# VH-VL binders against Thioredoxin-like protein AAED1, chloroplastic, part 28

Target 1, 196 residues: Thioredoxin-like protein AAED1, chloroplastic, of Arabidopsis thaliana (Mouse-ear cress) (q9zuu2)
Amino acid sequence: AITGASSGAGIGKGTADSLDTVKVLDLRGNEIPISDLWKDRKAVVAFARHFGCVLCRKRAAYLAEKKDVMDASGVALVLIGPGSIDQANTFVEQTKFKGEVYADPNHASYEALEFVSGVSVTFTPKAAMKILESYMEGYRQDWKLSFMKDTVERGGWQQGGILVAGPGKDNISYIRKDKEAGDDPPVEEILKACCA
Short names: E, the ipSAE of ESMFold2; O, the ipSAE of OpenDDE; V2, 0.75 times the mean of E and O plus 0.25 times the DockQ between their complexes.

## First folded at step 18 (VH-VL; framework fv_ifinatamab)

Design r4 (from q6 with heavy chain Y109T; at its last look DockQ between E and O 0.59; V2 from the best seeds 0.00; counts 0 for: pae E 4.4 > 2)
Fold by ESMFold2, look of step 18:
Structure r4 (fold): chain C 196 residues (1-196), chain A 127 residues (1-127), chain B 106 residues (1-106)
Amino acid sequence: as target 1 above (196 residues)
Amino acid sequence: QVQLVQSGAEVKKPGSSVKVSCKASGGTFSYYAMHWVRQAPGQGLEWMGYIIPIFGTAYYNEKFKGRVTITADESTSTAYMELSSLRSEDTAVYYCARETYLFVRGSTTDSQYFDYWGQGTLVTVSS
Amino acid sequence: EIVLTQSPATLSLSPGERATLSCRASQSVSNMHWYQQKPGQAPRPLIYGASNRATGIPARFSGSGSGTDFTLTISSLEPEDFAVYYCQQYDSYPLTFGQGTKVEIK
């Protein structure tokens, strides 16, 4: 995976080509080409494991704490989750996330970006400890959302990542694929990629 | 303080099974991976697998050919390791060991290691 | 599978001497740990993440190394330090231990 290493004219093109036909849904259900999210502005795009995930909710909150820095740099904060627009709206209601939220019910962006999946990278010792830490900090898993049909059909073992892209549909400058549930980079790594 | 207390020694015949228990006290049980490690007499340590009680799922060292089953009971804070189709080379002390994860901001010390160990259970396999 | 090779197999030393124990991995690792095991007892953690002392471990124990080569040093042996020492990696499943280095009284 690309984790902010050297850049060049061709570094983002292969990734951008993989996303060429991918669409996501806004909260009203309109289909949006995913590259439109960064065609006219730079964006930090967080890909959640699913909308009920306590670890993803904690990551979203930590990114949102830096929204003022992103705004000052002209950078949008975006979250994409692999579920329905109803699940996305529930996520927004419960978390009060300050960024933009989109749904990818078919996991098309996850497949195109080749994010990791599997039981052995989801139900790990590290993930359990990070869930406990997150609960102690006041974050909560939405178990109802976690056991909805769409989430269960994938077994809840899809991993996500973080993308920094734009301006321009082909301009992918940073991608980080989570190796396991709760695999968070320091937020400063993301700020260096988006806002330096 | 966390303490892990294991069941007593066992003497078994080849082809039978043994189930060793490991009862945890003095801390949170469900979120900590419980590992099983064995040590043949006079030999080194061999990792067998783990369970994470809150998930109810286990991960096994393939070496044991599916002969090992690791389970947990959250209501009693007890982990179990069952080894079937016993052979003489399975004679060993079997330890449970609790994993911890340490995250230190701005440090390379994000490490998972075994902070507490049970006293060990000797399993002897002989005719 | 990552193989850990410890050397020497046995160190015969006197109290007050410096002990140097080596652990070599078959590939690069970052989560290298050290455990002490006294006769008839369970192992206990000494060093985690190559160089950090576990809780309650005296300052005479130190760890160093990176990549494939790791060292445990006991600066001045005390009588209670005569034991077997194991390195262990947590970079890849299956988790593996070195075969042990026995530190014994000369």
Scores: ipSAE 0.195, ipTM 0.674, lowest interface PAE 4.4, mean pLDDT 86
Fold by OpenDDE, look of step 18:
Structure r4 (fold): chain C 196 residues (1-196), chain A 127 residues (1-127), chain B 106 residues (1-106)
Amino acid sequence: as target 1 above (196 residues)
Amino acid sequence: QVQLVQSGAEVKKPGSSVKVSCKASGGTFSYYAMHWVRQAPGQGLEWMGYIIPIFGTAYYNEKFKGRVTITADESTSTAYMELSSLRSEDTAVYYCARETYLFVRGSTTDSQYFDYWGQGTLVTVSS
Amino acid sequence: EIVLTQSPATLSLSPGERATLSCRASQSVSNMHWYQQKPGQAPRPLIYGASNRATGIPARFSGSGSGTDFTLTISSLEPEDFAVYYCQQYDSYPLTFGQGTKVEIK
């Protein structure tokens, strides 16, 4: 597979330090230090490209399918997207995602985590096929969200990833940075990281 | 069954342009990357670039950058390759080839290869 | 770019004989494929993912290898197997092919 990004296992204090000043917004608009999301608990944190992204929604769904396992292990399921609070709420309404959802309209966490960005990593042959598969499975792109100013200004090209962290602000045990749109790891890999 | 049918042979002068078409039938067009590969007489295969029709985005071999344009028309399930500033060295059979992506849900293994090919279009560049 | 070197350039054999074709990559490759091309025809997929036969490909064809070294084997050559065979990598752009091995009748 042709991809330009890197994925890594457990990241050290350096990455944690980069996130120290990063704030995200809950669905009510409250600012929350991102590290507080895993300060007192372990969390699986999925970073979405944007809240309208069909592949992101599929990712959210397959993670949510394992929420019982996560709950049994005391692990929180968290999704962060780069859109507005309204977009986040729309996402929850449309997907019925049962995990926690936060907005990062400034992309501060994405920049701190050095997620890749670019047209070439978003519109790949693999991504197209995965989109087709997702549609066949009943998932849909929200084009209205996709064309909102915040998404457009970033081109929708900012990739996300998956983080497993906590308990403890500096305890980042797993990070998978998406090399391209739809670069989902096997769910078993995430469960091994969070819940083994 | 998927079929790729290309336009007919072309004879061109140096400095001119050629546009080759590739019409797909028997399957979905929009989500499959369509590649162009050429083969000079008696030589090997050279990859030129691809387009993903649904995205409208193309990627090119840098060797051809600035001279090659790949486009697609979803309404007709047709991909196009235009090569400008033709040289004698551009004399070749040009192929369109569909990329398939094989993946299993939850698997770490995948494959991307050319599963269907057009019949080829001979482009001859001569003074 | 990843350079693929095939060997031998030409393989002269008789029907019924075993053919062994090599493809060496300039760097490690995880996505290697083989195509067959007969005279006057387009290439067709033969092996994908180093060892998987494409649809309709007879069992006498097999692929193996990993890293930088890959092999295509024809256990017993049939008359229709005399053709040019290309390896191709899909690990990085630009996509590249080997120069080809011609399997010809002795």
Scores: ipSAE 0.623, ipTM 0.841, lowest interface PAE 0.7, mean pLDDT 92
ESMFold2 (binder alone), look of step 18: mean pLDDT 91; pTM 0.937

Design r5 (from q5 with heavy chain Q112H Y113F, light chain D91E; at its last look DockQ between E and O 0.49; V2 from the best seeds 0.00; counts 0 for: pae E 6.8 > 2)
Fold by ESMFold2, look of step 18:
Structure r5 (fold): chain C 196 residues (1-196), chain A 127 residues (1-127), chain B 106 residues (1-106)
Amino acid sequence: as target 1 above (196 residues)
Amino acid sequence: QVQLVQSGAEVKKPGSSVKVSCKASGGTFSYYAMHWVRQAPGQGLEWMGYIIPIFGTAYYNEKFKGRVTITADESTSTAYMELSSLRSEDTAVYYCARETYLFTRGSETDSHFFDYWGQGTLVTVSS
Amino acid sequence: EIVLTQSPATLSLSPGERATLSCRASQSVSNMHWYQQKPGQAPRPLIYGASNRATGIPARFSGSGSGTDFTLTISSLEPEDFAVYYCQQYESYPLTFGQGTKVEIK
């Protein structure tokens, strides 16, 4: 699949099938079928690179700034990260993220969505500059989380993406797979997909 | 104003190695990709690779893999390029060049545009 | 790797004349960078992303093109513009430069 944004109900059917058996963990450790996150409501789902990532923390904050627009449209804001429930709870504690947070310790959603991975797309000049900009804005990398064994062994070079889905298990209206670390769409693009 | 100052010219014998330094001043060092580009006498430019100092890992043109090592020392704001197993065709001026972040239309940024260059280091390989 | 072929190899012109420099890529590329190099000096950034002037570059320099064909234009040559010009692609690794076009005084 070519990396990029896709819109439209018909485009999402193959993606929905890929997620059919995928489960994520809530912050208490309960297994949740990932499609439950949007079966009864539309959701904007951000897939982080990992819970310690400064670029993902900045993206989460930018999306959260638009939570009132999402709420007014009946749209949930969700973040999924690869890693443990402990890492997810640390992320919430450190960032005060106002959306829902789920952990995917087995990377099942990332594998099903075929998100990009690799050192060459993680440590790029663009990523370095975006990290610098994020630091100037007050965001910080959690280096302990970034080098935890689970993060490194499961691909600290994992990229994420953004999904807009629901209501309905098969209703995926937008998917964007990051091409490299820091590959952010304009937030307005996401708002058009979820809330227009 | 960003300044890149390179080490002096070197004369080397075939089979030896050379290590060229590039010291940055007047700006941030750790977040900018530092590239190495060489130019044989009377010839064009050849890209060798880069390092992003804060990440500490380098990326190489495959032509030089196994012979080139690019490193950075954040504490001295200095990048290094070492080329081993030198041959006469490695005679060239070696430049360090800093890449910058460029915002363009949309969210993507043009990359690999070199906004500052060192003065160049002539490496002559002769018997 | 992507080979960039610049033409002409040498462009002999007088001050005040228009210079048109061509860069052709062996494969389609989205954009192109351009540099100027004077004797004994490091390259100087000119144009990024095919058509955007670098900081401090006079308006007489412009760039255009897409796909495999890119052009650098100097609308009215000044004495300081006689130099070698290089195009550079960044579509794929390895990064490559054209072999250069020398703009020399007639």
Scores: ipSAE 0.014, ipTM 0.585, lowest interface PAE 6.8, mean pLDDT 84
Fold by OpenDDE, look of step 18:
Structure r5 (fold): chain C 196 residues (1-196), chain A 127 residues (1-127), chain B 106 residues (1-106)
Amino acid sequence: as target 1 above (196 residues)
Amino acid sequence: QVQLVQSGAEVKKPGSSVKVSCKASGGTFSYYAMHWVRQAPGQGLEWMGYIIPIFGTAYYNEKFKGRVTITADESTSTAYMELSSLRSEDTAVYYCARETYLFTRGSETDSHFFDYWGQGTLVTVSS
Amino acid sequence: EIVLTQSPATLSLSPGERATLSCRASQSVSNMHWYQQKPGQAPRPLIYGASNRATGIPARFSGSGSGTDFTLTISSLEPEDFAVYYCQQYESYPLTFGQGTKVEIK
């Protein structure tokens, strides 16, 4: 779809329930129930298409720029990607992302959240222009990560989104699913959801 | 300034194929979608499809599905449109048109439009 | 597909007169654009996003509208404005154009 329609935002126990059995991996390889990430704290959780994605890296960066605001509000910044633990570590090394990073190699969270997937939503004119903009701003895609088996098998075309949740496993206050690559919400929208 | 220069006029027989080229200069080629639009004599404009060169992905109007192939060569900044199984109804001026996307973060007023056009290529299909 | 209907088909006016062109969409669109085409030339962008003038377009050209109804206005026709005008939607694929309005000299 090429419509400028607003991304679907919702709140619901249904979303929380869908995530009840989902586990992610920390950078050390420990399995963590995803809901534990916001059980005792509020968290902004960004879901990346993959760890090598330039648009995902740019998203991570503009969120990280607001980390002080989040910290002041007791809100954790979290990034989840569908790659391996090694890919996650590479991402942190390359981007110096100051938030928490987790891997979801089984795409369990992405499936549970029903993120959009498809070539047509990844390779769009908008996405291309966003990529160009990102490059002009100094961001780079890691092509090695992009061509890794896990990413390739999923085509790298499963989109992500942004979730604001907690405190409390069932307390999801904001969810925005990307309609296409580069479908970033204004950072102010995220701050309003997490920190207002 | 961006310029799109198309190949010259073609005269083709029914059932044959035609391949039209569009060379871009004066700007970045790879990240801008290149569209093809045709116009039959005295008629309106008909969208055929587009390609995003950096991705190599093409999208087509279903009306032309199976007969049209759009490709791009980033090394030469050239887009191509090939139309097969030509019919008399395919007689038209074919245009390449670059899409620009004007966007701001989180803006609901993003716009896509054709900012630059080729000069057009007349393709005449006659027995 | 979204069908765009332009009216009138032909508009006969004199230099200095106001021209009002209509484009109606079969469904609501967020992105409507206008192009000008002169005889023997490629179309050129005129208005994008319903109301924004493209680069180099004179102030006498203006666009308005939302939803299904859009209007192109030329406040005072100049000799060079006699051409065919097309509206185009970028709401959904396939991309579609109106059939065009010919502005001709009376």
Scores: ipSAE 0.543, ipTM 0.819, lowest interface PAE 0.8, mean pLDDT 92
ESMFold2 (binder alone), look of step 18: mean pLDDT 89; pTM 0.923

## First folded at step 19 (VH-VL; framework fv_ifinatamab)

Design s1 (from q5 with heavy chain Q112R; at its last look DockQ between E and O 0.46; V2 from the best seeds 0.00; counts 0 for: pae E 4.5 > 2)
Fold by OpenDDE, look of step 19:
Structure s1 (fold): chain C 196 residues (1-196), chain A 127 residues (1-127), chain B 106 residues (1-106)
Amino acid sequence: as target 1 above (196 residues)
Amino acid sequence: QVQLVQSGAEVKKPGSSVKVSCKASGGTFSYYAMHWVRQAPGQGLEWMGYIIPIFGTAYYNEKFKGRVTITADESTSTAYMELSSLRSEDTAVYYCARETYLFTRGSETDSRYFDYWGQGTLVTVSS
Amino acid sequence: EIVLTQSPATLSLSPGERATLSCRASQSVSNMHWYQQKPGQAPRPLIYGASNRATGIPARFSGSGSGTDFTLTISSLEPEDFAVYYCQQYDSYPLTFGQGTKVEIK
């Protein structure tokens, strides 16, 4: 893959400490320490680029398809997006995502996890092809969400990743940072990390 | 079948600009990166940059120091490459080349290569 | 940038002979491709992903290699195979080509 801003799968050194002060918002606007999401349970946490992102929605979908496996293992499926609570709610309404959804309008978790951000990692040929594929599969971009102020302020260039953590705030067992938009790992890799 | 048809040969003076077009037909245009590659007479191939039409964003080889502008018109399925401040060393055949992307989810061996090429446009820069 | 060095610069062979072309990268490459270019024509894809023949490419063409060393092989040269061959990497920008190997008739 092109670009030097990639991190492979593994345990993030110091990741737990970096997240110690990070809070996210639930769909009702309650502040929740992000580490509480996996304090008493294991969780698969998908970090979306933004709530309108078609590639993120596809990712959410293929993770959700494995929710039964996760549930059987006592693993929570969580999605975090760098938008407002309203965007998060819209995401849930549109996608019917069955996991938990949280908003991080300040991008605090994204910064803490040092996810990649940039135009060069968003507007890639690969991303374009994956978008096309996603559309062919019936997924859609929410352009309204994409053009909201908080998304625009970040230009929609924020990348996400996947975290597997818990039980225990410091128990981070898997972290994958997206190299570019649409950089999805095999779902089996996630299942191995969370549920094996 | 995908075809890329480029504009005709150009003769330019040093310091001027040239704009070469590349019209795509027979396939989707918007989602495929269109690259520009040039070849000086008797020399190898040099990558100049690319555009993804649907995004409208281009990426350039820094070697050209901002002299290159790549654009695309989705309505006409045409990509453009403009090179300014022309020099004699810019004399070359300029090719547009479409990038194809073959991938499997999670694969570490995604393939990205130029599957279709324009016929080339000779740009001659001479005093 | 990743520098691709092809060898030999020129390969003089007769029809029916085996041609072996080398491409060495200055660093490890995962996306290596080969193009064929005949005089007065645009390059055309020959091998993608080190070892996959592009559409319409005869079986006598094969690619191999990984890391920094890649090889294009023409098992038995046909008259139409006399051309210049370029390797190209798509791992990092700027995208780069080898300097080319000319396969010419002896």
Scores: ipSAE 0.312, ipTM 0.735, lowest interface PAE 1.2, mean pLDDT 91
Fold by ESMFold2, look of step 19:
Structure s1 (fold): chain C 196 residues (1-196), chain A 127 residues (1-127), chain B 106 residues (1-106)
Amino acid sequence: as target 1 above (196 residues)
Amino acid sequence: QVQLVQSGAEVKKPGSSVKVSCKASGGTFSYYAMHWVRQAPGQGLEWMGYIIPIFGTAYYNEKFKGRVTITADESTSTAYMELSSLRSEDTAVYYCARETYLFTRGSETDSRYFDYWGQGTLVTVSS
Amino acid sequence: EIVLTQSPATLSLSPGERATLSCRASQSVSNMHWYQQKPGQAPRPLIYGASNRATGIPARFSGSGSGTDFTLTISSLEPEDFAVYYCQQYDSYPLTFGQGTKVEIK
């Protein structure tokens, strides 16, 4: 996994090139080049495992707690999830997430960023403990979204990550690929990358 | 106060099977990985595998070539390890051990270790 | 498979002496733990994450190291510290233990 800050303008070029043709959907169904999300502003982009995932909902809430720090630094908070626009809208309604939300039904951004996938990194002792912790804190899995056809067909084993990028299409300063379900970085690591 | 209580010692013939139980009390069972570790007389510790009861999935050390089966019963908070096709070299004390994850903020290292162990079950394989 | 090699195999020391136990991994690890096992008992956790004491472990026990080289130190041996000590890695499956270091009365 790649962690920590990268300060050179050219360091993220290979990663930025892999995203050149990737599009995501906004909540209205419009296709948006993914790099447009940070071409004119810096963004913290969280990539969820899927929209029903309790671990991803906790991560989203954690990042949203720091939205005022991000706003003060001119940094957008963005969440991308695999699945349909309907699943994305359901996520927004259920969680009241204050950042921007986009759907990636074909997993194109996940493939381009080479995020980890597999049963062996999904159903782990760490994931079980993180789910328990999340439930103790009041977060809940959405079982309907978790077992929807497109979640299951695309593999419920997909992992996510966090990207900090912009301004500028090629300016990717931080990428973290989750090693397994529930592999959260300390939030201060993200704040150092976006807002230091 | 978490406690792991294992079934009693067993004497077995080569070629038979043994099933050792590990009953958990004083804490949550379903979310904690339960590992099995054995120790032959006068020797070190050997990891056999684990189960995560809430997922119902088990993972095994390939050394045992499909001879080990690990299961859990959430209703009784009990994990089981069954070792088949027993050989004399399977004579050992068999431990269950609970894995925990310490909930930390800002840590860059995983703090997953075996916090509670059963008392051990001696399995003797003799002709 | 990550092989853990402990040294020395046996430490013969008197109460009050300092004990230094080594564990070397065949490749870099970040999740190294130490367990103590007394005769006729199950192992108990001692040190986790290379340097953190488990609950109820006295301050005379300390751990250090990173990469492939790890150390357990007992600053002043007490009679109850004469036992076998095992290192364990959790970086990759299969999980493995070192072969043990026996700390015995001189």
Scores: ipSAE 0.162, ipTM 0.652, lowest interface PAE 4.5, mean pLDDT 85
ESMFold2 (binder alone), look of step 19: mean pLDDT 90; pTM 0.931

Design s2 (from q5 with heavy chain Y31W; at its last fold request DockQ between E and O 0.41; V2 from the best seeds 0.00; counts 0 for: pae E 3.6 > 2)
Fold by OpenDDE, fold request of step 21:
Structure s2 (fold): chain C 196 residues (1-196), chain A 127 residues (1-127), chain B 106 residues (1-106)
Amino acid sequence: as target 1 above (196 residues)
Amino acid sequence: QVQLVQSGAEVKKPGSSVKVSCKASGGTFSWYAMHWVRQAPGQGLEWMGYIIPIFGTAYYNEKFKGRVTITADESTSTAYMELSSLRSEDTAVYYCARETYLFTRGSETDSQYFDYWGQGTLVTVSS
Amino acid sequence: EIVLTQSPATLSLSPGERATLSCRASQSVSNMHWYQQKPGQAPRPLIYGASNRATGIPARFSGSGSGTDFTLTISSLEPEDFAVYYCQQYDSYPLTFGQGTKVEIK
């Protein structure tokens, strides 16, 4: 399906339990249970396809633009990518993303959340146009990151999504899985989920 | 304005292959999906597939069961459609058509449609 | 695949008359378009997104509809409007067209 339906829905307890076993890395290399990211606070968690992805960077940017609203609501902005700690750091350096950034080099969270994967959902006409638009807006893809061994080996085809969770490990109130590259929800939908 | 100019008419024998070209001018080629649509004589339009030149990825209508190959040359802004194992039923005018994507801000759905078409290439398959 | 059924198959009208063309989809469609094709010519975009006129399309052309039912209306037919009209969906692959409605001069 080319047309995506945007619906904010929670995930089942099973998925939440699965996530409890998932660890991500902070920028310093510390292992953190992913559920701890929203255990004691509400968080908007953006899952990037990879740290070099221009569409992911654009998404990060438009979320960051609303960080003040999130902060006012006590909501953390978090980005998770499947790359290494170095890739995560490079992402932060390049984008100056003001939220929290974590690496999931094992894609454990992506698997737990069952994000879609495939070449056909990555390279779409929409994706191309979205990328072009992003370029016109000044965003850039980091091709070096895109072609790193781990990214290449995993194809970089696994999509991401947006999660709103917490407080509470099992309190996942919103999940939107990208159907394809560039499948961005309206930011207002995210704000409604996290901060309304 | 964007123009799509296709190669000339072809007459082919059954079992042979045909390769039709579509050269784009007046706009960006690499980022727009180029589709192929055919029309048998007196019939409707049938979508065959597309390529995104910048990605080099193509997607096909499964109806053609691997007989169709769509390629693109960014250096010449030309898309190609090759159809193999030609049959009489493949007799048609073949069109290239560029997809445009209109992002709707504030509206519920983006629009994807064919904004420019080639003039068509008649391929006749006859014994 | 999404099947688009257009009706009527042929519409015979005189210049100045109103033409109403229908396109019904086998399932809900959010991305519906209309194309005009004149004899010996390639199709050209007429309406995109159910109700938006493509560039250069006269105001006498209008589109409406949602879900499974879509309509193309020509408020007052001009001689150059006698052609075949196709609806097309871009919701899912394979992309599909209606079988076309021929608007012919009475």
Scores: ipSAE 0.785, ipTM 0.898, lowest interface PAE 0.5, mean pLDDT 93
Fold by ESMFold2, look of step 19:
Formats: sequence, C-alpha cells, structure tokens
Structure s2 (fold): chain C 196 residues (1-196), chain A 127 residues (1-127), chain B 106 residues (1-106)
Amino acid sequence: as target 1 above (196 residues)
Amino acid sequence: QVQLVQSGAEVKKPGSSVKVSCKASGGTFSWYAMHWVRQAPGQGLEWMGYIIPIFGTAYYNEKFKGRVTITADESTSTAYMELSSLRSEDTAVYYCARETYLFTRGSETDSQYFDYWGQGTLVTVSS
Amino acid sequence: EIVLTQSPATLSLSPGERATLSCRASQSVSNMHWYQQKPGQAPRPLIYGASNRATGIPARFSGSGSGTDFTLTISSLEPEDFAVYYCQQYDSYPLTFGQGTKVEIK
C-alpha cells in the first residue's frame, strides 16, 4: 500500500493560506472559519469520506479511544464530513462520537487541502478488506446516508485525511491525505504528531 | 478449504477470443480481489488485472490495450477473464489468484499478496 | 512500471546448502513478496512484506531487505526446495514479478 504524511514546523503555511476563506458548519448550522478549530488550541482533525462510511466510522472510533491522551495534552478531537448538518447529526447520534463534528457540504476544505477523489481509489482491494474487517468488528455502513442525493451526486468516491494543527491559524504540523478508501495511518503516528 | 478451480485447456486460432473461468469454493468470494496472471511456456509471470466482485470493479494492465475483460458472477462464485484478438504470443498458462490483505507487524505498511492460486489454464494459440 | 531484476538466473546447489536469491527493484518498494513455483504447478506464496513467512512455510525460508534490494534465503536446502522463485511488488500498478531464479540440484 501507498501511504504519505507530512510533518514539521512551518509546513502548513501555504496550506493555511489555501484555507483562509474556507468555512464549515457546526451542528446547529452556524458558519465557522475552519482555522478557528485550531487557532486557540491544537486539534486532531479527521476528514471523513462521508458520514455514512463504515471505514470513517471505524477511524473515528479508534481516534476517540485516544481522546483521554489528547485531553491530557490539551488537544481537541475534531471530525469534518462532506455532507449536510442533518447527516452530521445522524452520524453523532449513531456513533456517539466524543469529539467535535462539523459539516462541509460544499467540499470546500477537501478542495483546498487537495484530498484525492475518484472511483479507482475508492473501489480497491484494500478498501474491500478494510470494510470486511470493520463489519466483523461490529461497525456498519449507513446505507441511507450513503444514498442521499448530495452523497450520490459526488459519487461517494471522495477521500479524506487527517490534519494536526494549532495553536495558531497558520500552524499545521501534520497532514496526511488518504490515497485510497481506508488508508489509515497507525494511531501512534497521529499521537506522535499531536501529543508527544 | 479455499480452492480455486479453473476451466480446462483451450486451443484457439489467431484473432479469436478465449474466456477462462475461475470458481472459488471453501471461503468468501465477493470481498477478495481476484487477479489474473499468465505465464508463457518457459517464461515468468505477467500480471493482467483484477476484479473485486462486491464492487463489480476491474482494473487492467495497460499492456493488453483493451483486449482483456475481467468479470465476476457472485451467484456462482466465479470470476472470468476474456482475452480477445488472440496472437501467438498469448499462448500461456493463465492463473487466477486471490489477494489477501495483511497488516505489517508495526502497522506502518500494509501487505497485499496472493494467498490462493488456481491450477492454471493452458491456452494455445496456433494457426 | 517497477522493474524487478532477480539474480542469479540459475543457482546450482546441493541439498543441505544455503541458497541466497536476490531481487532488485528499479525504485523503492515496501510491499515486496516471494513465491515458489515447482514444475507443472501454480506459484505458492513464501514471504510477504519482505520478511514475513506466509502460512505453512517452514522456518528455513527467510526474507530480508528494504528499499530496492531484497533477499530470499533458504538456510538448508531440502529436495522439495528445487524450484523457481519469483519476487513480486505491490507498490504500484501494473503489478510486476521478477523474471525468476531457478534453484536446481548440482
């Protein structure tokens, strides 16, 4: 499998500039500049493929298992999904995710961060195996969310990533762009970036 | 346990097509990528492409320039490889091979390799 | 396309001897695998991820290497080990195999 990550001081200045005008929605529908999520504190920000995705639900769960370590380090756990606030609220109700959740219905953050998209990176042998493993562990795809119009309109082939940023709007210290569906980094890599 | 059984040997004329089948038994079919690999007499292994039955998606080695079509039938747990516009150079044993997915011990990299292979199907292209 | 070059092409050894097979990649590879093929049979997986033995593979088989240089070692050859060995990469499409190393009895 192909994986990639970036880390180090100052690596996010150009990336931070691309995010200057990007806004996301909180669960009540308020527009929030995306950089506000880490301006006053460090945050681990997971970008889901979509709110119904079984692979993203498993990633959210394994990040949430480390929330006590993040809290002890003053680090927020944030999830952003490329759907509506209704889809985001459904995700929270179904998963009981303990971090903050935001919606990006226009995919503006995904475009600014240049996350990968496409059929050939969504429907891969590794993705099939990771879905099967997730099902065996009790995670489930929400097919109703997966077939909603805004998910279907984009084909459901959007990939996400993980960003560690803050404190400070320009301070992006880690970014990992998923190369295909289910392209998870080891959780220890994320903890090293945020909390060690 | 898991077994892949392929269709029998075929003799074909140049310009025709061949369709080789690969029936899986003793395990899950739909979730595992099924690859096709060929081996000309006395030569090495050449990857042709794969299908993932649950997705219905296939991916091809560009070397075959649209001559190969890989399909699957979940109801019979059977994958198919069709090679068209046959040439003498296509004389080979054609294998199906099932991909598995395993984490490397430290989770820094993932490993994908072929854990089960069919017995092979000899396709002879002669004038 | 990642080219895998195996050496030597043929390795002539006696039972009990140590066999060392090399595979060189044209660029860095993480997901390197080894297969054994006996005459008239399909390939069998031996080593995955450069160094991990596949299910049911005896301890005399070991793999090592990283980057572009990989080695398969058979510590003490047994009669059933005289076969052709292939390395294979899964780092990028198209998937490619080395041309093979034949291990034959001297």
Scores: ipSAE 0.337, ipTM 0.738, lowest interface PAE 3.0, mean pLDDT 86
ESMFold2 (binder alone), look of step 19: mean pLDDT 91; pTM 0.939
OpenDDE, look of step 19: ipSAE 0.683; ipTM 0.865
ESMFold2, fold request of step 21: ipSAE 0.280, 0.246, 0.286; ipTM 0.703, 0.692, 0.714
ESMFold2 (binder alone), fold request of step 21: mean pLDDT 91, 91, 91; pTM 0.937, 0.937, 0.937
OpenDDE, fold request of step 21: ipSAE 0.779, 0.773; ipTM 0.895, 0.894

